# VH-VL binders against Riboflavin kinase: the designs that were tried, part 8

Target 1, 134 residues: Riboflavin kinase, of Devosia riboflavina (a0a087m355)
Amino acid sequence: MGIRLSGCVIHGDKRGRKLGFPTANLSIAPGVELPPDGVYSCIVWLPGQTTHHGATASVGNNPTFDDVKERRVEIYIHDFDGTLYGHELNICLLTRLRDMRRFSGLDDLTGQTERDVAQSRAMLAHHALTGLLP

## First folded at step 15 (VH-VL; from kj05 with light chain Q98Y)

Design km03
Fold by OpenDDE, look of step 16:
Structure km03 (fold): chain C 134 residues (1-134), chain A 119 residues (1-119), chain B 112 residues (1-112)
Amino acid sequence: as target 1 above (134 residues)
Amino acid sequence: QVQLVQSGAEVKKPGASVKVSCKASGYTFTDYYMNWMRQAPGQGLEWMGWINPDEGGTTYADKFQGRVTFTLDTSISTAYMELSRLRSDDTAVYYCAREGDYEGYFDYWGQGTLVTVSS
Amino acid sequence: DVVMTQSPLSLPVTLGQPASISCRSSQSLLHRYGKTYLHWYLQKPGQSPQLLIYLGSNRASGVPDRFSGSGSGTDFTLKISRVEAEDVGVYYCMQALYWPYTFGQGTKLEIK
């Protein structure tokens, strides 16, 4: 019923922020096994809250950008505009939506991100109806 | 005022490496992507890639992939471009430029660094 | 890669007369959110390039209002209403919607 992860929020992609998809990088502890690379529907618990929020998460290296070689977990929290830097977040990766892919440009990235978020929302809604949410 | 000051001209032999520095001032270094371009003598501009000073993430043009490395020293607001396995056609003026507001335009440029590759 | 094609490549102009430079992209530079990722630069002789127009039609700080950018999709134009001596140099268009960023060939503006 999902893969649970926790990590401290560090800076995300500021370019994505500019496009309206601010992401948060989670610093995952060394040795923690991550699921296969890809984009996931996700739920996240904000600090001090017992209710979860919907999110879209990416796991792995971004093939579009030559970032750090280590696999990363980035999350876009739906309908949330707060700052979480330095906070510990608990997340649950639910459904794998797609593989990581390389983008041709900003519009391609934007379009796919929108699709990912929409699909994530749909999956989360499905899980909610079927009682699969933790 | 925003300034980008690059290191001086370099003369290298084929097969060598060159490392050009770009010191930024007048703004928060980590708030803007730094891009690198080059211009061969009498030719146009060529984009090489960018680095995100906040996270250190890089993007290289395919042409330079595996041969160029962008690095940072955030403590002195300096970006570096290292190009290895130099060839004669790498002779060019290399520019660092600040990307304005993450919109892909370069609002401030360094003065350029001439790198000459010759036997 | 997106190919940027400028015309003309050489532009002799009489002082005080208008000038126009065309830039064509092999793909549309219109982002779905409405921004056009086409930028113009001027490189004066012996100098670094400097930003003139960003996102299609916005003048950069300090750029005189005699400069204007227009266009949409794949066709763009940089106009100078009245060319001044200080406008001599090579003008470049650049697309930033696709990776890698690509420049036009450059248009060399000279005074007749």
Scores: ipSAE 0.725, ipTM 0.892, lowest interface PAE 0.6, mean pLDDT 93
Fold by ESMFold2, look of step 16:
Structure km03 (fold): chain C 134 residues (1-134), chain A 119 residues (1-119), chain B 112 residues (1-112)
Amino acid sequence: as target 1 above (134 residues)
Amino acid sequence: QVQLVQSGAEVKKPGASVKVSCKASGYTFTDYYMNWMRQAPGQGLEWMGWINPDEGGTTYADKFQGRVTFTLDTSISTAYMELSRLRSDDTAVYYCAREGDYEGYFDYWGQGTLVTVSS
Amino acid sequence: DVVMTQSPLSLPVTLGQPASISCRSSQSLLHRYGKTYLHWYLQKPGQSPQLLIYLGSNRASGVPDRFSGSGSGTDFTLKISRVEAEDVGVYYCMQALYWPYTFGQGTKLEIK
């Protein structure tokens, strides 16, 4: 199986929603070890559900307002258009798709996000995920 | 009405730092990126970067990377820009501006803060 | 960085006559979802810049209809159909498709 994580949805990048990729940002406790920074295929269980959705996640440092870097997981849940602020999500990171990178601008970001999501959907179609629970 | 009110003019010596504040009112502070620009005397506008007030994420123009820091105090709807290791060519008016609808246009600007760097 | 080139840099105009300002970018400003990330600002004497035109051709709130923006790709034009005294100032184009955002050099419009 992949790497199981949970966290509270704290904020979303509303630019992503305007571009068609609404995200949930998870605050992961500082003592939790995260996998290497990167973009991952993953699955997520919505609050109160035992069935999962496919997702695309980015794992990385999130410069914040305190003395130390806060590690966050930003998740785009495929085919989901809702808000989960304040709720805890359970996720499983599966396949690492690529390293994090800088973008030259908005068109570059949009194109890369489209490719990431397409690759995540393709990888998830090949996994045997039936019966997994949160 | 949307307003961005910046802190007052400052005079600094080379090597010092300056911190400019930008207090926002009349809108939901966390819904809009805050951008910083500067304008040297008699010169054009130069973008320095943005901060996302929702989560604190920043992007700095490469020219300023390592010398500029954007911060927030969301409890008072205020953004800050700190520029360190000041040089005489940092003399400029510094502006904060709200980014409209995540589309990179600046629909409201602060009044500007003159920072003068001289020995 | 995307270079934004304005012409002319100085534009003396007769009150009541039309004016036209050109802005050229070194890269196309068309996003794959169809929007053009070119914006125009006016900085009146002694004031902060103010938004005139966003996303190529949309007038900002309160901007008179004598101002219009046009163009696509790399070549853009701001037109003022009849110049009024309040139009004096420096006009800037700005691209926001690439990071860093970059401005043109400015066009100073003066009444002659």
Scores: ipSAE 0.739, ipTM 0.892, lowest interface PAE 0.7, mean pLDDT 89
Fold by ESMFold2, look of step 15:
Formats: C-alpha cells, structure tokens, sequence
Structure km03 (fold): chain C 134 residues (1-134), chain A 119 residues (1-119), chain B 112 residues (1-112)
C-alpha cells in the first residue's frame, strides 16, 4: 500500500498556481529514499487531520548549489484552495501514472497536467480509501 | 523602482570563460524568473534560458547546454551567467531580464554586458 | 523551434503617418485557456530592449496608446497610429508558448 513520506512545505510552484494547479513543494530530509521519478496519484493529510485529501504528485530532484541535491515532491491537492506554506504534510504515493517527460511549452504542460489530475482522480475513486489513517 | 544592473564589459580569449552578474533591486527577487538573452553585434536577440530564483531550477536552450551555467545569490539579489569554452562567435551583448507574471514576457532588462572574444 | 517571421525588415515611415509590422509564427500561439503568448519589444538606438506589448494586445506600463497589438493563432500585427520621432528603433516579436522562447528577426523603423 503506497509509499509513505512526510516533510515541510517550503515553497509552492507559482507558475502552476497561475495555471489553476496550485502545488506545494515538500522538503524531504537528505538521505531519505524516494521512489522512481514520475507522476503519482497520492493522498495527503494536513497536521492534526485524520481525513485524507486526494492529490497528484510529481517526484524528482532539484539541483542545488552544494554537493547534495535537494529532493522534492510537488503536490497538487485536489479541491483544496488554502495556503500550504509552512504546513507539515504526511502523504502516501499510490500509483505511478507516468514517467517525467519534457514539455514543448506551456500549453503542452497545461494539457498534461489536466490529464494527470483526471487520471489521479479516477484511480482514487476506484480504490476505496475511506477511513485510511496517516 | 525595478532595476537590473549588470557587470561591466569583458574581453576574453577563445577557450576562456566569462561570468556576468545581474543585480536586481526594487522588487521581491524570488517572485520572478530571471532570463538571459544575447545579441551579436548588428544582429537579433537570442534566448539562452532561465533560472527560477525561488528554488534555483534552470532551463537552458539546447544550443548552450553544457557550456552555460546560471547561478544566483539570493542574499544579495544577484543572478549570474557563466559561459565556458568561449569562441569568437560568442561575441555579443548579454542581457538579463525579469519575466513578468510567469508568462514569458520580459518587463525589465539589464543594461547589457558586452563580451568580446578575440585572439 | 518555433520560427517567428517579421515583415517588413526595414520600415521607413513619414512622421505622423501610421505604421504596421507583421509577425507570423510557425505554430499557433494560443494557449488552451485563451491567452496568446506573443510579445513585442522596442530596442531604441543604443538601448536595451523594452517591453511594448504583452500577451498579444496588452500595453506595458508607460507605453502610449498609439501602439496596439492584435492577432491570434499565427498572424500578429503591431500598429502605430501616428509615428513620432521617439519610435525609431528595432521592433521584435517574441513567442513564449513553446520552449525555447524565440524572437523574430527584427523590423527597423526609421523616419523618412
């Protein structure tokens, strides 16, 4: 059952927010193993909450200006319109939907994001996840 | 008032490297992508790539991949472009420019830095 | 890469007369959410480029209303309703829907 991770939201993807997919960048501690890079359906819990939200996540590393590359998980929480900055999130990565790929531009990125979110919602609806705890 | 101030002109030999600085003021540095362009004498503009100063992510035009590096120092609101293994056809004015509202338009430009590559 | 083609490349204009610059993109610049990612810049002699029009038709701050941009898809036009001496320079269109961003080759506007 999925891969459990946690971390603090350090910054959101402001371009994604402008496109209607506000995302949270989750800071993962150095040395924590991440699953293969890609886009995942997932669920997420905010601090103090036992009910989950559906989400779509991308997993990849960011380059950094030191020897240690910053690890990142970017999460779009479905139907959530609050601020995520400063929140500690618990997540469970469920199904890997696709590999990371290059985009030819902004329209291509937007269309793929719409398809990813639709696929994530469909996967989550097919799996009975009610009552799942952090 | 938004201002981008670039480092001064440079003269280099083929095979050397150059590092151009772009100091930003008058806005929140981390809210806007920084783009780099160049313009050979008497020629048009060419996009080299961008850096996201919020997290340091970079994208380089394929032509420059492997030769160019964008970096930044957020403590002094400064972006850098380093171009290595210089050739005579790298002679150009290099510009930094701020990207407005994540929509690919450059609303403020640095004054330009002439880099001359000659033997 | 998306090719941006400007016409004319040289544009001599009489003061007070209108001017029109064409820009054609090898691919549509219309995003699925309805925005057009076509921008115009003016580079006056000895200066850095400056933003003139963004997202097809929006004037940048401080740009006089005699400048207007129009077009959608692949065919775009910058119009100056009455040319003034300060309008001399090279005009560039740029697309920002596809990566890499690409510029037109420039149109040099000069007073006859």
Amino acid sequence: as target 1 above (134 residues)
Amino acid sequence: QVQLVQSGAEVKKPGASVKVSCKASGYTFTDYYMNWMRQAPGQGLEWMGWINPDEGGTTYADKFQGRVTFTLDTSISTAYMELSRLRSDDTAVYYCAREGDYEGYFDYWGQGTLVTVSS
Amino acid sequence: DVVMTQSPLSLPVTLGQPASISCRSSQSLLHRYGKTYLHWYLQKPGQSPQLLIYLGSNRASGVPDRFSGSGSGTDFTLKISRVEAEDVGVYYCMQALYWPYTFGQGTKLEIK
Scores: ipSAE 0.710, ipTM 0.876, lowest interface PAE 0.8, mean pLDDT 88
Fold by OpenDDE, look of step 15:
Structure km03 (fold): chain C 134 residues (1-134), chain A 119 residues (1-119), chain B 112 residues (1-112)
Amino acid sequence: as target 1 above (134 residues)
Amino acid sequence: QVQLVQSGAEVKKPGASVKVSCKASGYTFTDYYMNWMRQAPGQGLEWMGWINPDEGGTTYADKFQGRVTFTLDTSISTAYMELSRLRSDDTAVYYCAREGDYEGYFDYWGQGTLVTVSS
Amino acid sequence: DVVMTQSPLSLPVTLGQPASISCRSSQSLLHRYGKTYLHWYLQKPGQSPQLLIYLGSNRASGVPDRFSGSGSGTDFTLKISRVEAEDVGVYYCMQALYWPYTFGQGTKLEIK
């Protein structure tokens, strides 16, 4: 079980891309209730595919950069190097990993992102073993 | 030929606001972060923050938080920096600069805009 | 904030002689992926700053090979093998690993 969301892929964090973590922003329809701010393990269904991919998602605004005034959903799809801009994606947020936090710089951001992805992968593996994946 | 062309010099009274423009050309405006710096007369460079022209997201140095506002007009590839509640120590040349390849270096600079704050 | 300290602040040089500018950061500028986020700029008299060296040792486009950047961690050096008249100006180092970006005080290079 998890929180299902759907949205059109828009441009993500270009700095993240540079660091090796290309993200995609999902344009969520107005009125859709989002879960609490934080980083989540999640799964995503790519267009035209029935199999899901693991991903790491962030919900909320970016407290480090004040770039985003509105809450948004941003996802990093694990082991995927394609482009999904303009496509509609379905995702399922599974486990909340941590709160949103501020970073002091690129290295701090990189380190936490790596930890988040590792934890996300671990949670996804656990869900798979316990049959909790949708 | 990448170019950043800024608006002309400004003279303001304390407490007023100033808005400096930076028009970009020679590249895709939305593909690069735009940063703002200033330099007081005879002093060094000070980073003010950046704006992401693709989404409009902004990051301000804490020193200027609440007093500076970066905005865009993407239709004319122009970035704006507005500084409010001006004081004498805001007198400086203000620069816009393109951040190259998201690596924190500024490969192209505007010609600078002198803002003088005097009573 | 990361403090950037340049030395010397004033650098008189004879034409044709080499020059060296030091830049020290209060924290390491080495990213875990191996990039060093230290950049050098030159501001010639009456002009805007211009990029000289990026990411520690890479010369920007159009920058003569007499300019070189070196160093690691917290200690960096900009070298000019043979100073020319057009090299007069103020040199700045800047770190971009931590937010906010911070500059050194600047080193004013002038011809003796």
Scores: ipSAE 0.703, ipTM 0.887, lowest interface PAE 0.6, mean pLDDT 93
Fold by OpenDDE, fold request of step 20:
Structure km03 (fold): chain C 134 residues (1-134), chain A 119 residues (1-119), chain B 112 residues (1-112)
Amino acid sequence: as target 1 above (134 residues)
Amino acid sequence: QVQLVQSGAEVKKPGASVKVSCKASGYTFTDYYMNWMRQAPGQGLEWMGWINPDEGGTTYADKFQGRVTFTLDTSISTAYMELSRLRSDDTAVYYCAREGDYEGYFDYWGQGTLVTVSS
Amino acid sequence: DVVMTQSPLSLPVTLGQPASISCRSSQSLLHRYGKTYLHWYLQKPGQSPQLLIYLGSNRASGVPDRFSGSGSGTDFTLKISRVEAEDVGVYYCMQALYWPYTFGQGTKLEIK
């Protein structure tokens, strides 16, 4: 079963938004155990909703730029363009897709992000069909 | 009118540190990455890295990692660049520049800060 | 790192005549979404660099239409249709597709 996390949404990297992948960081409470670093398929419950949405989440630092001192959880919610800043979100990390990696540039980052999202969608679809979603 | 105003010229000894400030105005400070470049006398431009004023995240060129630190004071829309363990080849004009629309181009530049390192 | 190579490094030009600067990158600067992350700057004597062309062919605000950027992949050109006295300075190309960002050596444009 997946790993449940909760956190308040804070600003993500706006560069991702420019590329079509707006992300949000979750402020996770201190002391909460995070899973191993990596990219995960994820489901998220939006405020006021009982149905979950698919998402792609990353756990860890930024290997490319080393600009994150602490491990963080960053999520891209699929097919959603709303603003969630300041809201508390519940998420469930389902399947670990890959390790964190360094990128050579913007195109490399873009390509991997697309692959991650596609793989995340596929995993979510598989879980839905097999009844493995929480 | 977008403006980036940097601190004044510095003269330092080898081994010392220097901290250059860059005050931004005329736009929302947190909406744009701030980049730092330098230019040795009579030489070309060299990219040093960037800072994300919205999150505080930094990216440094490998050449400067461990020796440069970007910081912020968002209350006064100011970015700082500190370079430590200075040596003579660090003598240069240092520039802050706003990255335009996250597209990797610098649409506004500070006036530059000359840092001279000499014994 | 991506190497940016400009040619020529020195460019003497007669007023009113056209000028052309070449910039080559060691790797393609074409992003998969179609944007070319090649930018041009001008640094006039005693001044900070200023943006001329961004994303290959877009003129920055306030840049006269006598300036134009062209090219694709690894070969790029900055053209000035008719050089004016205010165009004197050092021109730089820069790539921003790969990290770290890298600049060309610069091309010094002077009036003959």
Scores: ipSAE 0.841, ipTM 0.928, lowest interface PAE 0.5, mean pLDDT 94

Design km03
Fold by ESMFold2, fold request of step 20:
Structure km03 (fold): chain C 134 residues (1-134), chain A 119 residues (1-119), chain B 112 residues (1-112)
Amino acid sequence: as target 1 above (134 residues)
Amino acid sequence: QVQLVQSGAEVKKPGASVKVSCKASGYTFTDYYMNWMRQAPGQGLEWMGWINPDEGGTTYADKFQGRVTFTLDTSISTAYMELSRLRSDDTAVYYCAREGDYEGYFDYWGQGTLVTVSS
Amino acid sequence: DVVMTQSPLSLPVTLGQPASISCRSSQSLLHRYGKTYLHWYLQKPGQSPQLLIYLGSNRASGVPDRFSGSGSGTDFTLKISRVEAEDVGVYYCMQALYWPYTFGQGTKLEIK
């Protein structure tokens, strides 16, 4: 089920943390094919754990210093309040919730993020995912 | 003590580019967005966009998209704004400003850099 | 873009008297989490702008308590309880809920 990915957490989103949705940016190995750009419901396994957490992920482009764009995976882990920088995460992208889009401002961003997380939580609660392994 | 020190005034011809520097001190450079504004002589303020110094991500006001580029050198806590294909109505004082707590207010400003575009 | 409209544009005041500046936005500046993204700046003659009030009513560091901000939704007011000579300059409101951020056209405060 879903699309399995793994990678190292390279930094977090400080603005997202202030809004209550801290994200982990995941460095994916070169040559790994990513799914279409969008926002996904997903599950994640923390380092050394076989039980999973629910999450909401975005797959899309980010700018760089060299004026090139790279596709990246950003993950908000539901109900998690810990440090992940430098750790490996295993994830499974499940349902594609929507396309990436531009926002008109901070309230628009906040509202869309709330809807995305609510949809992700509802999908995960609707289906039993107990016992899945990395 | 927080300071933003900008590069000196520039005189340019139409069609040229200008690059303004903004050196930050007295705080953790990567913790705050850097914003750029401009003010034409005798006019009000206009927001040009921001750069997130933690990752280099930028947002440009649509009016400047395609002509402006924000860059960083985090090793010297310096932000840069480059504006290309200059025209006479780009004559303005350009400001860098630190954004407080990701809430869109600018608690510290550079001294301003006058860019004059004339033939 | 959100339009910010200031009134008056020119504000002559007598030293020691109160002053009031109005700012109206074309859209509500209330975020769904309850914060109001309206900020005020003063640009003194020959200087860079300086922050006075952020998030509707919070005084920035070093700003005297004679300055206060109030208002809700789309209508905002900056008040100076007793104008001093150092208060001369152009006052700007700015909204930061929508992108691009936008400023009012400015209110020039002068001593009569």
Scores: ipSAE 0.729, ipTM 0.891, lowest interface PAE 0.6, mean pLDDT 89
Fold by ESMFold2, fold request of step 20:
Parts: structure tokens; sequence; C-alpha cells
Structure km03 (fold): chain C 134 residues (1-134), chain A 119 residues (1-119), chain B 112 residues (1-112)
């Protein structure tokens, strides 16, 4: 089921936090194959936890950053309000929701993010994922 | 006291490149996007793009894509803008500016760097 | 790109009198969370621009109370209640809701 990744949170997105979607950038081991670029529904385990949280992740270049040579994994953990910097996360990418795209501005980004999170929550509610371990 | 100090004026020939520096002081460098603008003589302001100094991510306005590169040296709180394949219509004053609270307003500006491109 | 149109482009004003500058955007600058992404700058002769008003109506630090910003959607106004000699320069509006950020053409304020 899904694609398993792990990594350390190396950056928090302060703009996203101001908009209510704090994302974390993950440091993924060199040479690890990433799935196709896109936005994914996913689940995440925090350090020392065996229960998962729902999340929304993006893989690939983020059009708002325009850095094509550094593919990245950014994750927004649903309903989570703790600190993530320096924490090791285990994640499982489940369903690919859409391709990456460029945004026309801040309102466009905000609206698409709201839709992505809503779609991720819906997909996760559809699956029986209780008891799944990292 | 927040301060942005830019490198001195440059005179270049068409086809050359120029690199302008912007040294920041008086604030936490990684907390604020750094933006670049230019202003041709007697003309208005034009946004060129930004760099996020926390992670090094860049966004360039489409008209400069492929010719401009923003870089950083976080150890000395300095941002750089390099513009290549210069033409006479690149003659302008180039500004760095700090973006306030991720809201797209520029609360502190460098003093400007005149780049003159002539044959 | 969003076009920002200022009027007038040249504004001679008698010292001590009010002044008003209009700025029109080709697109609404209202974000769905309620903020308006319209900012104003003053560029005094021989200087870098300086922030006057951000997010439609907020005065930047150190900006005198005689400056005010108003408007919503696509139509915005910067007002100076009583022009002083230090107010001479070029005023720019800028939108920051759409990328690229875009500026108006500028309004040159002069004392007559």
Amino acid sequence: as target 1 above (134 residues)
Amino acid sequence: QVQLVQSGAEVKKPGASVKVSCKASGYTFTDYYMNWMRQAPGQGLEWMGWINPDEGGTTYADKFQGRVTFTLDTSISTAYMELSRLRSDDTAVYYCAREGDYEGYFDYWGQGTLVTVSS
Amino acid sequence: DVVMTQSPLSLPVTLGQPASISCRSSQSLLHRYGKTYLHWYLQKPGQSPQLLIYLGSNRASGVPDRFSGSGSGTDFTLKISRVEAEDVGVYYCMQALYWPYTFGQGTKLEIK
C-alpha cells in the first residue's frame, strides 16, 4: 500500500503557517526514488507514535519556488499544531490527487490548497487505515 | 536598525553579466523573503522575483526567466542577483527589498545599484 | 499580468492643501480571507522608494497621520490631508495578490 518514505523536517513554511497550512519540508536520503510529481493524500507517524495522522503532501518542484533541480517532499499534517522542526517523520503516500501546477497568485494558491486538503481528508475517510504501522 | 546595503554602480557592455550584492543587517535574515526590483531611467518600478533565504528557493518573473539568478550567502547575510546576456534596455537602478510578513509589501529597500549597459 | 493604473500622473499641489491620488487595478485585490493586497510607496528625489501604506489602509512605521489609504476591490485612493514640502516625490501603488507583483506608473507630486 502506498509509497513509504522517511525524513527529518528541515524547514517549516512560515508563509503557509500564516495562511493556516503550515507545511514541513522533509530531508529524504540521497538516492531514494521519489514517486511521480504531484499532490498526494498520505498518512504520517510522528516519532515514538504507532498511530498515524492524516496529511496532504506535495512531491516535486513547487511552482511558487521555481527550483527545478531540487525535488522536495512537503507535508501538511491535518489537525496538528505541534512543532515539527528537527523531528523524524515516517510517511506513506497513498493516492495521487493531482499534477503540480503554477499559481497566478496568493488567492489561487490558497484556494487550491483548501481543495487539496478537503480531497485528502475525503480519501482518507474512505479507507479503513486503523492499526497501520510505520 | 534594519539596513540593506547594495554593491556599487556597474558599467557593462552588451552580452556581459552583472552580479549585484545586497547585505542585510539588523534582523533575522532567514525570516524574510528578499525581493529584487529594477527601475529604468525615468520609468516606473518592475518586480524581478524573490528568494526565500530560509531554504534558497527562488521565483523569477517570466520575462527574466533564464537570464536572472538569485543566490545567497547566509553566513554574511547577503543576497545576490546576477543578470546575464545584458542589453542596453537592461540599464536601470536595481533594488533589493525585504518583504514584510509574507504579505508582499517591501518595508526596507537597499539604496539601489545603477547598472549601465552601453556599447 | 495585473495592470495598475494611477491618476493623475502629474500632481502640482499648493503647500498646505490636500492631495489625492487614484489607483485602479485590472483585477480585484481582495484575498478570500479578507485582506486587500494593495500597497503604496513614496520615492523622494534621489532616494529609494519607501513604504507608506500596506494592505490597503495600514500606515507603515514612522508615516505621518496625514497620509491615509482607502478603497477596495479595484479602486484605491491615497490621500494627504495637508501637503508639506517633504512630501515631494513620485508615489507608486503596487498589487501583491497576483504574481508577478506589479506597480502603477507613478504620480509625481510637486509643490506649485
Scores: ipSAE 0.754, ipTM 0.901, lowest interface PAE 0.6, mean pLDDT 89
Fold by OpenDDE, fold request of step 20:
Structure km03 (fold): chain C 134 residues (1-134), chain A 119 residues (1-119), chain B 112 residues (1-112)
Amino acid sequence: as target 1 above (134 residues)
Amino acid sequence: QVQLVQSGAEVKKPGASVKVSCKASGYTFTDYYMNWMRQAPGQGLEWMGWINPDEGGTTYADKFQGRVTFTLDTSISTAYMELSRLRSDDTAVYYCAREGDYEGYFDYWGQGTLVTVSS
Amino acid sequence: DVVMTQSPLSLPVTLGQPASISCRSSQSLLHRYGKTYLHWYLQKPGQSPQLLIYLGSNRASGVPDRFSGSGSGTDFTLKISRVEAEDVGVYYCMQALYWPYTFGQGTKLEIK
């Protein structure tokens, strides 16, 4: 069972974009309960589409980058290079992949991100085969 | 032309706090990370951390964790560095610098702000 | 933390002669995507540091071609083909692959 969330797309970390993992933050409405902090495999519905895309999402505060005190949802949409700023996105968090962690540098961040995305893709494939996708 | 203009020299007593400002111009303030460094008299450069003006996220060097705070006023393209619980070895010139293209190099620097901590 | 070690720390040079500064890092500065996160700065007397070389070998805007950066992994070199009076100052290497960013001790270039 997945956790459905909805929010407007706002800017993500541009450093991630530089590394090939452009992210977007979802502005989640106040009072919406978020799942435990961590990295998740997820699916996302792009505006006007009924089919979903795979994505990797992080929930919580970034331990490496002391961002705002409030927990955030950040997503990297797989195989997508468009811009979605200002659009409302619906996502479904599926499998929690790992806890949030600190990174020692860019290469560490890059390597972990690659692993996260690979795991996310694998989980999504598994969900597809088992009929667990919404 | 990109410019970073910092606030003037400060003289503080031990235990006090200092807040240095860095006003950016000539570029979109929120498009670049702002970094802070310091240089004690006759010494080398020391990185203190960065702030992401777009999201407000900060990263501090462990040495300054809990004692330094980076803040922003995006309406005036200004970054602030506040250092608290000052001690004599905090005496230094403090620099703000723009990080170029998120590649960890600083392509533009402020003129520096001398902070003197003395009893 | 990654330790950056420069040599020499003092570099007296005759005008018109070449100069070379070495910088070694305690860990490789090569990112898996191929970029080397080693940068060079010059701080002229009484001034703020200024970027000379970024990502190992790229000259910053306005930097004369007399300056060149080379190296890979953990060993890097900044070269000045013909030192001019305006080149006087302290040169710093800096790594930006690991957090925290760390600088070398600085190399003071002076004219003999």
Scores: ipSAE 0.841, ipTM 0.930, lowest interface PAE 0.5, mean pLDDT 94

